VHH binders against FAS1 domain-containing protein YDR262W. Designs and how they scored, part 28

Target 1, 246 residues: FAS1 domain-containing protein YDR262W, of Saccharomyces cerevisiae (q12331)
Amino acid sequence: KNVVNLITFKDSNGKLHKRLAPEEIPPRLHNSQVNSYPLGYKGMRDFSRPAVNLDDILGTQQRKQQEFLAELSPLSLESKLSLVNEVQIFASYVRNDVETYNKVSDPNEDLIIIAPTNRAVSQLTLKPWQFPNNIDKLESDGATEKELDTAIQENISKFVRSHIVVYNDDKNSYKKVSPGCTLLQSIDFTESKKSDSETGGDILLKKEGEVYYVASSRDEKFHAVESIENGSNGVILMVDFTLVGP
Key: E = the ipSAE of ESMFold2; O = the ipSAE of ESMFold2 at other seeds; V2 = 0.75 times the mean of E and O plus 0.25 times the DockQ between their complexes.

## First folded at step 15 (VHH; framework vhh_7xy4_2)

Design k2 (from v1 with S104H; at its last look DockQ between E and O 0.82; V2 from the best seeds 0.76)
Fold by ESMFold2, look of step 15:
Structure k2 (fold): chain B 246 residues (1-246), chain A 121 residues (1-121)
Amino acid sequence: as target 1 above (246 residues)
Amino acid sequence: QLQLVESGGGLVQPGGSLRLSCAASGFTFDDYAMAWVRQPHGKGLEYIATISGSGDSTYYRDSVKGRFTISRDNAKNTLYLQMNSLKPEDTAMYYCAVDKRYWHRSKLDHKGQGTQVTVSS
């Protein structure tokens, strides 16, 4: 049947919105010719700001490879995320968090997105809407639909923000621990820390040979990055696991 | 085409045990978390246990925790539910499901005909 589910989400200003359930939103075709008039300086990326370079973050010497790929990929991470079939479940969660989605769409942000594949999400015994707030318990305790929607939204936002790093070369968003191994701070980690002087991180990024690896700092179990998608405002590292789980 | 065939139900006395099986075909079984779902007569569906694709993690609704054990054999594409200390309130049709609840209101995909479990004297 053609029944359409609507869900409620809250933007960063607390305003509630309704939208199609993400599994019901079809992928859109990207139109490369969006506007024949110049966007002006307001919509342009500051080209003095270099592309995200994983080898600089890791302290290795493969700068040209990443910089070249960024020059060949004029699409934003929002566009890239929308077009990569293997991560569409995660992409739907990103669109549900308006604040994060705005960052992914911003040409002057620089992001590292650790994007779990559809398989990685499908593997989870609890899906991202079910934790850390225990939705089953809230239902059994008689929570209203509004209370459930709020708790679910918080769960999904926390999951999304645990997989995205704002790369900032003049701020303390990452810490090199050795050549080829760097500790990163997700948006969720950054929002949870008590001060900017607090060190540490929740994501490890490593390069061995020509392969990049990602782990949660919690278990240090490295997984190979399956592919890298370069966009105008950062990179997507596709992985077959999730950085947080039940 | 995705198929799930449940078996192992029956009539059992209170305090008894049953082991349910689910034969899966038509999809890559170990890519997905799997669930057991039950429906008491005249009532809605209730997800009671889930297991990760690898089988390393499980989750149980409180009403069955400690009494029921979910497991899987990925080499045989088979899901199991060991039910112990059965109570009359466990009487229901039991279904095997692929856990595709990526959102709270996601609909249940294929659940077959199920297997009836009846707990009575």
Scores: ipSAE 0.718, ipTM 0.892, lowest interface PAE 0.9, mean pLDDT 81
Fold by ESMFold2 at other seeds, look of step 15:
Structure k2 (fold): chain B 246 residues (1-246), chain A 121 residues (1-121)
Amino acid sequence: as target 1 above (246 residues)
Amino acid sequence: QLQLVESGGGLVQPGGSLRLSCAASGFTFDDYAMAWVRQPHGKGLEYIATISGSGDSTYYRDSVKGRFTISRDNAKNTLYLQMNSLKPEDTAMYYCAVDKRYWHRSKLDHKGQGTQVTVSS
């Protein structure tokens, strides 16, 4: 008999959805055929919008090679994220947060995705569905399945949104704090603000030499970015740690 | 071929102690959080303790917190559970598991055959 795991989550309109829960991350084929996805599926990107440039965000010396690579990246971040075998657990969480998935697929958004590797997630004492809402305690206290599903979806969405930055030209999404070091606001940080006048951020990005580093602003422990994937609507920074945890 | 072999179970009086061990092989041990899972006779599985891949972070269910200690030795690919102040309610089959619960309701895969712990006078 075939056992199917379903999970439930809400979109921005409060509508509930069910999806098949992934139980294992299959390896990717070595010799994959690559196909370009047309931008016209969600409309064309506004060509007046410059590509996300990490050196602009950091205030460091700009390089022509970075701009050239952004122009050669016709795939959306959603497509790029689904192709990187090392982050498929995180990619599956992104797909289950409908609001975030819509942004990652939108050619008129500009995003910085700090994508934890499969190892970064696998080694966590609690998985992203287990915190910050304590699911074990909710079960022990007699929570209904609907209450559990809601708390779990909130946990996963918060985890995903803590790893994604919406870059805006208006400078509200980041602040240069020193040469080569910039404070960023995740989607979760911006949704948790008490007011629009609240400043700061939850993510630090810096460059030392040719290597980029990421830290939570809470502990300021920098980790090297292991790879960078440029997409049509932003950039993916692969890291071997999570910005939030139990 | 992934293998997990539990040992150290047995019969013990209330208030006693046991130390469980789990020898792991066939996978990159420190890439994964590990768990101890127990199943009392006729009841469902219960995850009672987990430990991060590095060993720096742990989690305990309230029923065992303060009495049980999970630890790991990544150089020896071995997981441990120190159980103190044992109670009759701790009687169960104890399993070592790789914690791959990336989603709620994920099936328990990658566990050993278990070791029986019986707490009785």
Scores: ipSAE 0.772, ipTM 0.917, lowest interface PAE 0.7, mean pLDDT 82
ESMFold2 (binder alone), look of step 15: mean pLDDT 81; pTM 0.823

Design k3 (from v1 with S104T; at its last look DockQ between E and O 0.41; V2 from the best seeds 0.00; counts 0 for: pae O 13.1 > 2)
Fold by ESMFold2 at other seeds, look of step 15:
Structure k3 (fold): chain B 246 residues (1-246), chain A 121 residues (1-121)
Amino acid sequence: as target 1 above (246 residues)
Amino acid sequence: QLQLVESGGGLVQPGGSLRLSCAASGFTFDDYAMAWVRQPHGKGLEYIATISGSGDSTYYRDSVKGRFTISRDNAKNTLYLQMNSLKPEDTAMYYCAVDKRYWTRSKLDHKGQGTQVTVSS
């Protein structure tokens, strides 16, 4: 019960070192922090803000129905991710990226999470921590313990942030391309911009009939959204593919 | 009860070949990616090959690419590792595992007892 898993890592001189696996690090106590910090917006949502509405983002005419459904959900997207059995692998990666986890937990954010199913993630030939930085090559080239940890964290962060959009009322996070088709910017896309004048996006959202579809803008291969979970700070679109891969 | 049973290890000379097998039971084998993991004496665990649940996608550590082949037979719930052109640095205990490395390269949630591979002249 009090046994911890250690990983062994070689330094540049071939000497072995040990460290705790990330899953052996206890999570921070979150409940007391929320109750202990009553000041500001973090603890409470501004109810004057409208809920995320996919039909508004797409320019379709189902606004009233979507807004009603969003108002019925008191749970945050963090809570929803923790409860949806089909996306628990992705949810664990979200928790491993502290900045993203904080956004998903924040009642004053508005997010669109494109959550790959456990099946989609488990079918990847490289796990999200293994790409795009080639961890095995870095290890073989004599990367230090710190360099390896940084590269792994960068891989996890890029994977997670490629699947999450911060929705803004002033349309900083999306651009309507055509009727019923909208280009979105993931957090990773926004953080990877070389300049503020770089426009576009990495995610396509489309509606045909009653079904929503998602694609990477790179390949434009649309996949149907299998289910939608509404939360107090956004929406989860469950899909059976990943937006980035090895 | 979940079980993984490795077999096929042994002593071989450099340049030789071995085929490892792993019999799986107690879980839905096709649903999970599987891995071969090795542990040289006194060292940490090292993932060397993985294969998707369907068997259509594989990954290899650079040090074994072109020499090792992972495969699975989902009808028999069996994972395989064909090891060719073996080198002394391949000497290790070899484990099959359910690949649940969600957040780390070292976590091994379900593994067998292992099979020893020794490459020596």
Scores: ipSAE 0.000, ipTM 0.262, lowest interface PAE 13.1, mean pLDDT 76
Fold by ESMFold2, look of step 15:
Structure k3 (fold): chain B 246 residues (1-246), chain A 121 residues (1-121)
Amino acid sequence: as target 1 above (246 residues)
Amino acid sequence: QLQLVESGGGLVQPGGSLRLSCAASGFTFDDYAMAWVRQPHGKGLEYIATISGSGDSTYYRDSVKGRFTISRDNAKNTLYLQMNSLKPEDTAMYYCAVDKRYWTRSKLDHKGQGTQVTVSS
């Protein structure tokens, strides 16, 4: 009567193996033994670093309350992602992209995470492991289990990295288009650039009144941000859509 | 409790048509992509068509593309498969499923009991 999901793969020697599905791996909490503030594995955050402020990124008037709450947040984005029930499918994908997970756990990074809800993922006609590499076609064409697993991991990594922006001191990660509207570069956009001279972005962030909106730059269809979670090393914007899809 | 009930199967001549239906209950239907899955006798499962929660997006395996059409009516919590130009190779048990394959290629979860489609003579 097993309730744990296993997936099967065949190694290069033909031997079959089983592993836990990534969603069966429990989330890890940082600094659970510390009362006041969490500590990451890379040490303490440099307290002189200002917190990510969406109004600075948008060129709108800053609010002291938002900056104050961000400066006092005891939890990293890694911890916040692990606790937000509405985004647990996306959170599990993040944990399985080691490079990205290391950034989310790093107290000296500053991130903007655009986290799709469980509903946003569940309603997709193809799940993030199925695109852009067409896994059905690869299997039909006789791909080995190793080739399939590599393609699946590439798909998941691209999906995760399309939803995360690394804020940099030199501000290469975003460009203000107009007051209240900013073009952002996801990790995936940055890694996919053909040259360092390539500019632009793949994510639009907009504020109208007190509500923030996000769109893919490809379709410019804005969706309201449903909630904002402030962490010690950035912010999480919860959205009911995905920035990339089949 | 989640329930999926398929209907509309039967015996049909090659080149004929059938329309399958799936009545869904016990969950928020439009929150989930839905799939039609078939299993030929003695063979593995084949996901042949999927449709997004809203119904705006569809996907078909190459073997059925152009011949089969998946659709849904979210007001009636019903999933459909229109099957045209049927071939003997389409003979299988057809299942309606909630597509929860977030990680696994082989997982068959949240499916109905199936409806048989036989294409013969």
Scores: ipSAE 0.732, ipTM 0.899, lowest interface PAE 0.8, mean pLDDT 81
ESMFold2 (binder alone), look of step 15: mean pLDDT 81; pTM 0.815

Design k4 (from t3 with K107P; at its last look DockQ between E and O 0.55; V2 from the best seeds 0.73)
Fold by ESMFold2 at other seeds, look of step 17:
Structure k4 (fold): chain B 246 residues (1-246), chain A 121 residues (1-121)
Amino acid sequence: as target 1 above (246 residues)
Amino acid sequence: QLQLVESGGGLVQPGGSLRLSCAASGFTFDDYAMAWVRQPHGKGLEYIATISGSGDSTYYRDSVKGRFTISRDNAKNTLYLQMNSLKPEDTAMYYCAVDKRYWYRSPLDHKGQGTQVTVSS
């Protein structure tokens, strides 16, 4: 079963290409600003809002195909995360962090999710619940179950929030460093910054040719984005590394 | 399918050394952090050392740090534990495990049969 619909086409040179196929899109409510009872949730997305576009964030030429597919993708990032087999460990951490999950589920929050693959998490010497609070030490020091649960939840929350960017075109949530390279602020960075005038960031996004790259701003070691999932309220960039670690 | 086979245990005197080995097969070895886990008789499981998939990072429980060294050879799909300065408190069954502790108190589902280490005079 195909989570992402791809179609094949030939160019004038006979070379085969794959692209995201338009999803079969059922009829939608015209006005998404009104809360609809059947949803039992915040209403449908305001369709007048533009889709998140990585080329706009990077200051490069828009990719027509990508922009078109993002505008036609009716599934939320919550739904997309549940369908991408390669990131299900990370997705489970997102579901565990209630504040983050609310943002991912909100059709009017625009997000960039830098989702580590199952391999990226599985190969870590310590798993996200084990750092930065040292859970082994807390156990050996006789911490109560409540103290342990609190420290573990803080660890998981920091991990998931370090991988998610809230996109807001009119705020200083990101800073273009150069054409094709932009400094982003994760939720964790934004919630930890000491003033609204702080202009730094913890995540670098770069485009070289047709490939996107992500790095921590700390080490500037760029890793290629392995795949991109477009959702109604943002994008998921799948990467084979974690932005924070032990 | 997944197989982990420990070897190298035995009886040693306090202050002695042992080298445990674990042959792994049936999975992509370097995709996973690996662990040594011990279980003293009648006690719970204790993760004592872990190593990243690439082998670049290690972690040790304080009780073994400086005395034990975890390593891996990804070309041979083999995990090692060098144990030096052994103490009677190190007496336990030692298991090689795939570290799948994605959540606190995750069950230990992917381990070998174990190898007994007994430290006594």
Scores: ipSAE 0.792, ipTM 0.923, lowest interface PAE 0.6, mean pLDDT 82
Fold by ESMFold2, look of step 15:
Structure k4 (fold): chain B 246 residues (1-246), chain A 121 residues (1-121)
Amino acid sequence: as target 1 above (246 residues)
Amino acid sequence: QLQLVESGGGLVQPGGSLRLSCAASGFTFDDYAMAWVRQPHGKGLEYIATISGSGDSTYYRDSVKGRFTISRDNAKNTLYLQMNSLKPEDTAMYYCAVDKRYWYRSPLDHKGQGTQVTVSS
């Protein structure tokens, strides 16, 4: 059956568009396809909800986000992350952290993923599974396989969660420090803070000219964003460094 | 194709010193952390030192810390290991390796042929 129910909506310019009705998308296809571009059981994203806009987060330019939605790929960040060859090591770590992977796959999240390149990970003197828990020491001290697996999982999860920001306006997930420079909170930062009233962040984002830059708030050493991938539930900023390291 | 060639091994007395070299080719050397890995006869492989792609960061296993120094020259695509205060327990085949341990227990697929170090009176 090829009959599709369409819902009509009006964009910010008054032009009429149509979208698929959620009832026409069978949930079983999501679970049965390995290489398809899956929509999750949660259905279609509400296209009236604004997409992530880096210039709004930075306060540098004024742009209507509804026009931005007309340009968005229907692919989720999960799909985009798995397709970007330059970040496949990081993508593999994301898949290892089930809680975070569920957020990356959720069409109703909005995420900023600061994805280190394969080069950024490969050049590290210790790989993300080796720190901050010292795995060599745990092995030499006679740790059990279960103790080692737990410590390794904690290391990988902390690395992944230090590179991903859950964006939303109601949670105040970012604070503009100055025009063109904004402080962000990674998932790891929000999980580590002692109360919801704690402020600050662990990631700096800035724009100078037409180039975006990212730094750890700890050292404030900015690195250029090498490419930007837009997805249905957020954005991937590819960088040639890691926000946390040994 | 990736090539790693170790040299500088030999027979030394306890307390002596050796300097190992590793010539690398067939890949972008400074994109990768590099490692020295040793294998005593009849024993498993042991990563003893690693160095970041830029050379700015190093890590040492406790058994060699303070006695061994890893370094690299990215202009010459060469990795080094300075070994001082050598002990009989340091006797092993020493390998230069590209550190691709992205996961726990990753196999060692990117190493040279090795150079023998023997510390004996």
Scores: ipSAE 0.801, ipTM 0.929, lowest interface PAE 0.6, mean pLDDT 82
ESMFold2 (binder alone), look of step 15: mean pLDDT 81; pTM 0.826
ESMFold2 at other seeds, look of step 15: ipSAE 0.763; ipTM 0.910
ESMFold2, look of step 16: ipSAE 0.792; ipTM 0.927
ESMFold2 (binder alone), look of step 16: mean pLDDT 81; pTM 0.819
ESMFold2 at other seeds, look of step 16: ipSAE 0.790; ipTM 0.924
ESMFold2, look of step 17: ipSAE 0.773; ipTM 0.918
ESMFold2 (binder alone), look of step 17: mean pLDDT 81; pTM 0.818

Design k5 (from t3 with D62E; at its last look DockQ between E and O 0.53; V2 from the best seeds 0.70)
Fold by ESMFold2, look of step 15:
Structure k5 (fold): chain B 246 residues (1-246), chain A 121 residues (1-121)
Amino acid sequence: as target 1 above (246 residues)
Amino acid sequence: QLQLVESGGGLVQPGGSLRLSCAASGFTFDDYAMAWVRQPHGKGLEYIATISGSGDSTYYRESVKGRFTISRDNAKNTLYLQMNSLKPEDTAMYYCAVDKRYWYRSKLDHKGQGTQVTVSS
């Protein structure tokens, strides 16, 4: 029982590293002395900077005082992801994508994280490391450990980045469709930008009554947001569905 | 406690068919994708088919595609593998498993005791 699994991944410099298997990575507590991503790396967040507000993004022009106060939470999204038990598989993928984790930890970013639950990931016939690069085929074709690690890391990074939106009022990361319905674009789409007509990574966000819903190109159906975690640099929308799949 | 019990194995001639069953208990069955995994004698484990928690999606290793069909009955907590056009190369111990491969080379900790399938003349 003292034997732990290690997995291989490659960083942005191409250097291979080994990490614990996801089920062996414990969640981190906020302000832990052993945290490798200290608060304030990119500086202190300016509290005059508005928190991400879903009603403003949706164009509903309705806001409750209690919801506003929750949106001003002092805890970062990095801290919130580490504490939400229901999304720890997804959180582990985020922690192993260094570029994305840096955004989640950056007080000067504003993010919408559409976090799939552990159940949503557990239901997949192929796990995020297995697609879109076909890892089974690469193994059958005799791929080296290095080639497999690169393909796996690309798969995990694309999965993570398909679930995160950078909110930026002066960039076109979203487009209001109607009151209560907004089109969002994931960082996988915006950071791999090809042309203005690209619709890959499209995410619809709507509010009906007091419930929020998201839809993606995967099945083009609205799935209810099961809970919302507000952080200092954005919001986490928990859904029982993955926005991309095999 | 989590339990997976495979059944339905046996000796069959090449070209024959078998249907494997797996009774699951001790966990929320439909929360998880399930898999059939085989181990030929003296060789490593091979995932051959998986099915989503809802049963709406399946995946097959190329060597069994078109010959094997995975299915599940969530009301009975039961996983199935229909094996047709069996070949001697399909001879192996077959295991039912909860697919928790969240990372490459994850441990296979949630499998049954297995059922032997032997395909020979």
Scores: ipSAE 0.750, ipTM 0.909, lowest interface PAE 0.8, mean pLDDT 80
Fold by ESMFold2 at other seeds, look of step 15:
Structure k5 (fold): chain B 246 residues (1-246), chain A 121 residues (1-121)
Amino acid sequence: as target 1 above (246 residues)
Amino acid sequence: QLQLVESGGGLVQPGGSLRLSCAASGFTFDDYAMAWVRQPHGKGLEYIATISGSGDSTYYRESVKGRFTISRDNAKNTLYLQMNSLKPEDTAMYYCAVDKRYWYRSKLDHKGQGTQVTVSS
């Protein structure tokens, strides 16, 4: 006779839920062999980690529909980026940056991806491969093909990493500025920190009414989030602008 | 259905001026940055100026900076290039293009027939 163990977890609104304990899921190991689990090559997501919740980050009330959709979102952010036609150019840049792509594919990451639309990228005077390293100047100065490819990769990686936030509840990857407005640190910001005591950020997120807005901290020009895609390891906020430009 | 038709080229003396126009149709013009691209006889293509979809931002190759001005009229779906202080090395076929260089090795797929600019005495 089997006894089923349940674990209790609390959602962002304080509501308690019960789920099967991880040891109740049969292992696929046979004679100590390790088999693939449903969520990918790094194993299953830690069930104790709550889904990314924008209203908790902002200190605003959560809609029941958003919490329900988060519980039913089995697809990774990598899969979601591949399926959202409106951000295919940005998605291709993400795939080009191996370190970032690995995070987007990792079931144990929690990410906020601020994904510029194809229109937002198409409107740029310089494309993400052209800045901040001046590729035209490097060519004129006689840079080798390898030197150019390195500079281009750095440009694309910086663009991608400026649009992605690693949400870390324990390390506090965000700072509330006011009710409904929060300062976030992109991957690029965190990699560029001069000291561990630096507490600023490069991205502002706010909610007014039922609409979310995003701005660069440099110009504080807020743009409405066009849509939100929930994934197993975070959320995608689609925006019709880029957080960094030439 | 996408069409780009350049005009305004011709023969001009060194130090002279020309204004090129490009009529665009078959796509949503203001969704895209636009570029002027030139090809000197027997040489490769050069992107010389680009302008953002809104027209708020521009970029120029160093060889034309300060002499050429790119602009656009989104109500008329028209791109312009004002060329001042023309030099013999500006002699080329000039093309209007949609700037789809999302990657370094992107190829130019859409340009018009071009308009010839010849700078000589």
Scores: ipSAE 0.757, ipTM 0.907, lowest interface PAE 0.8, mean pLDDT 82
ESMFold2 (binder alone), look of step 15: mean pLDDT 81; pTM 0.823

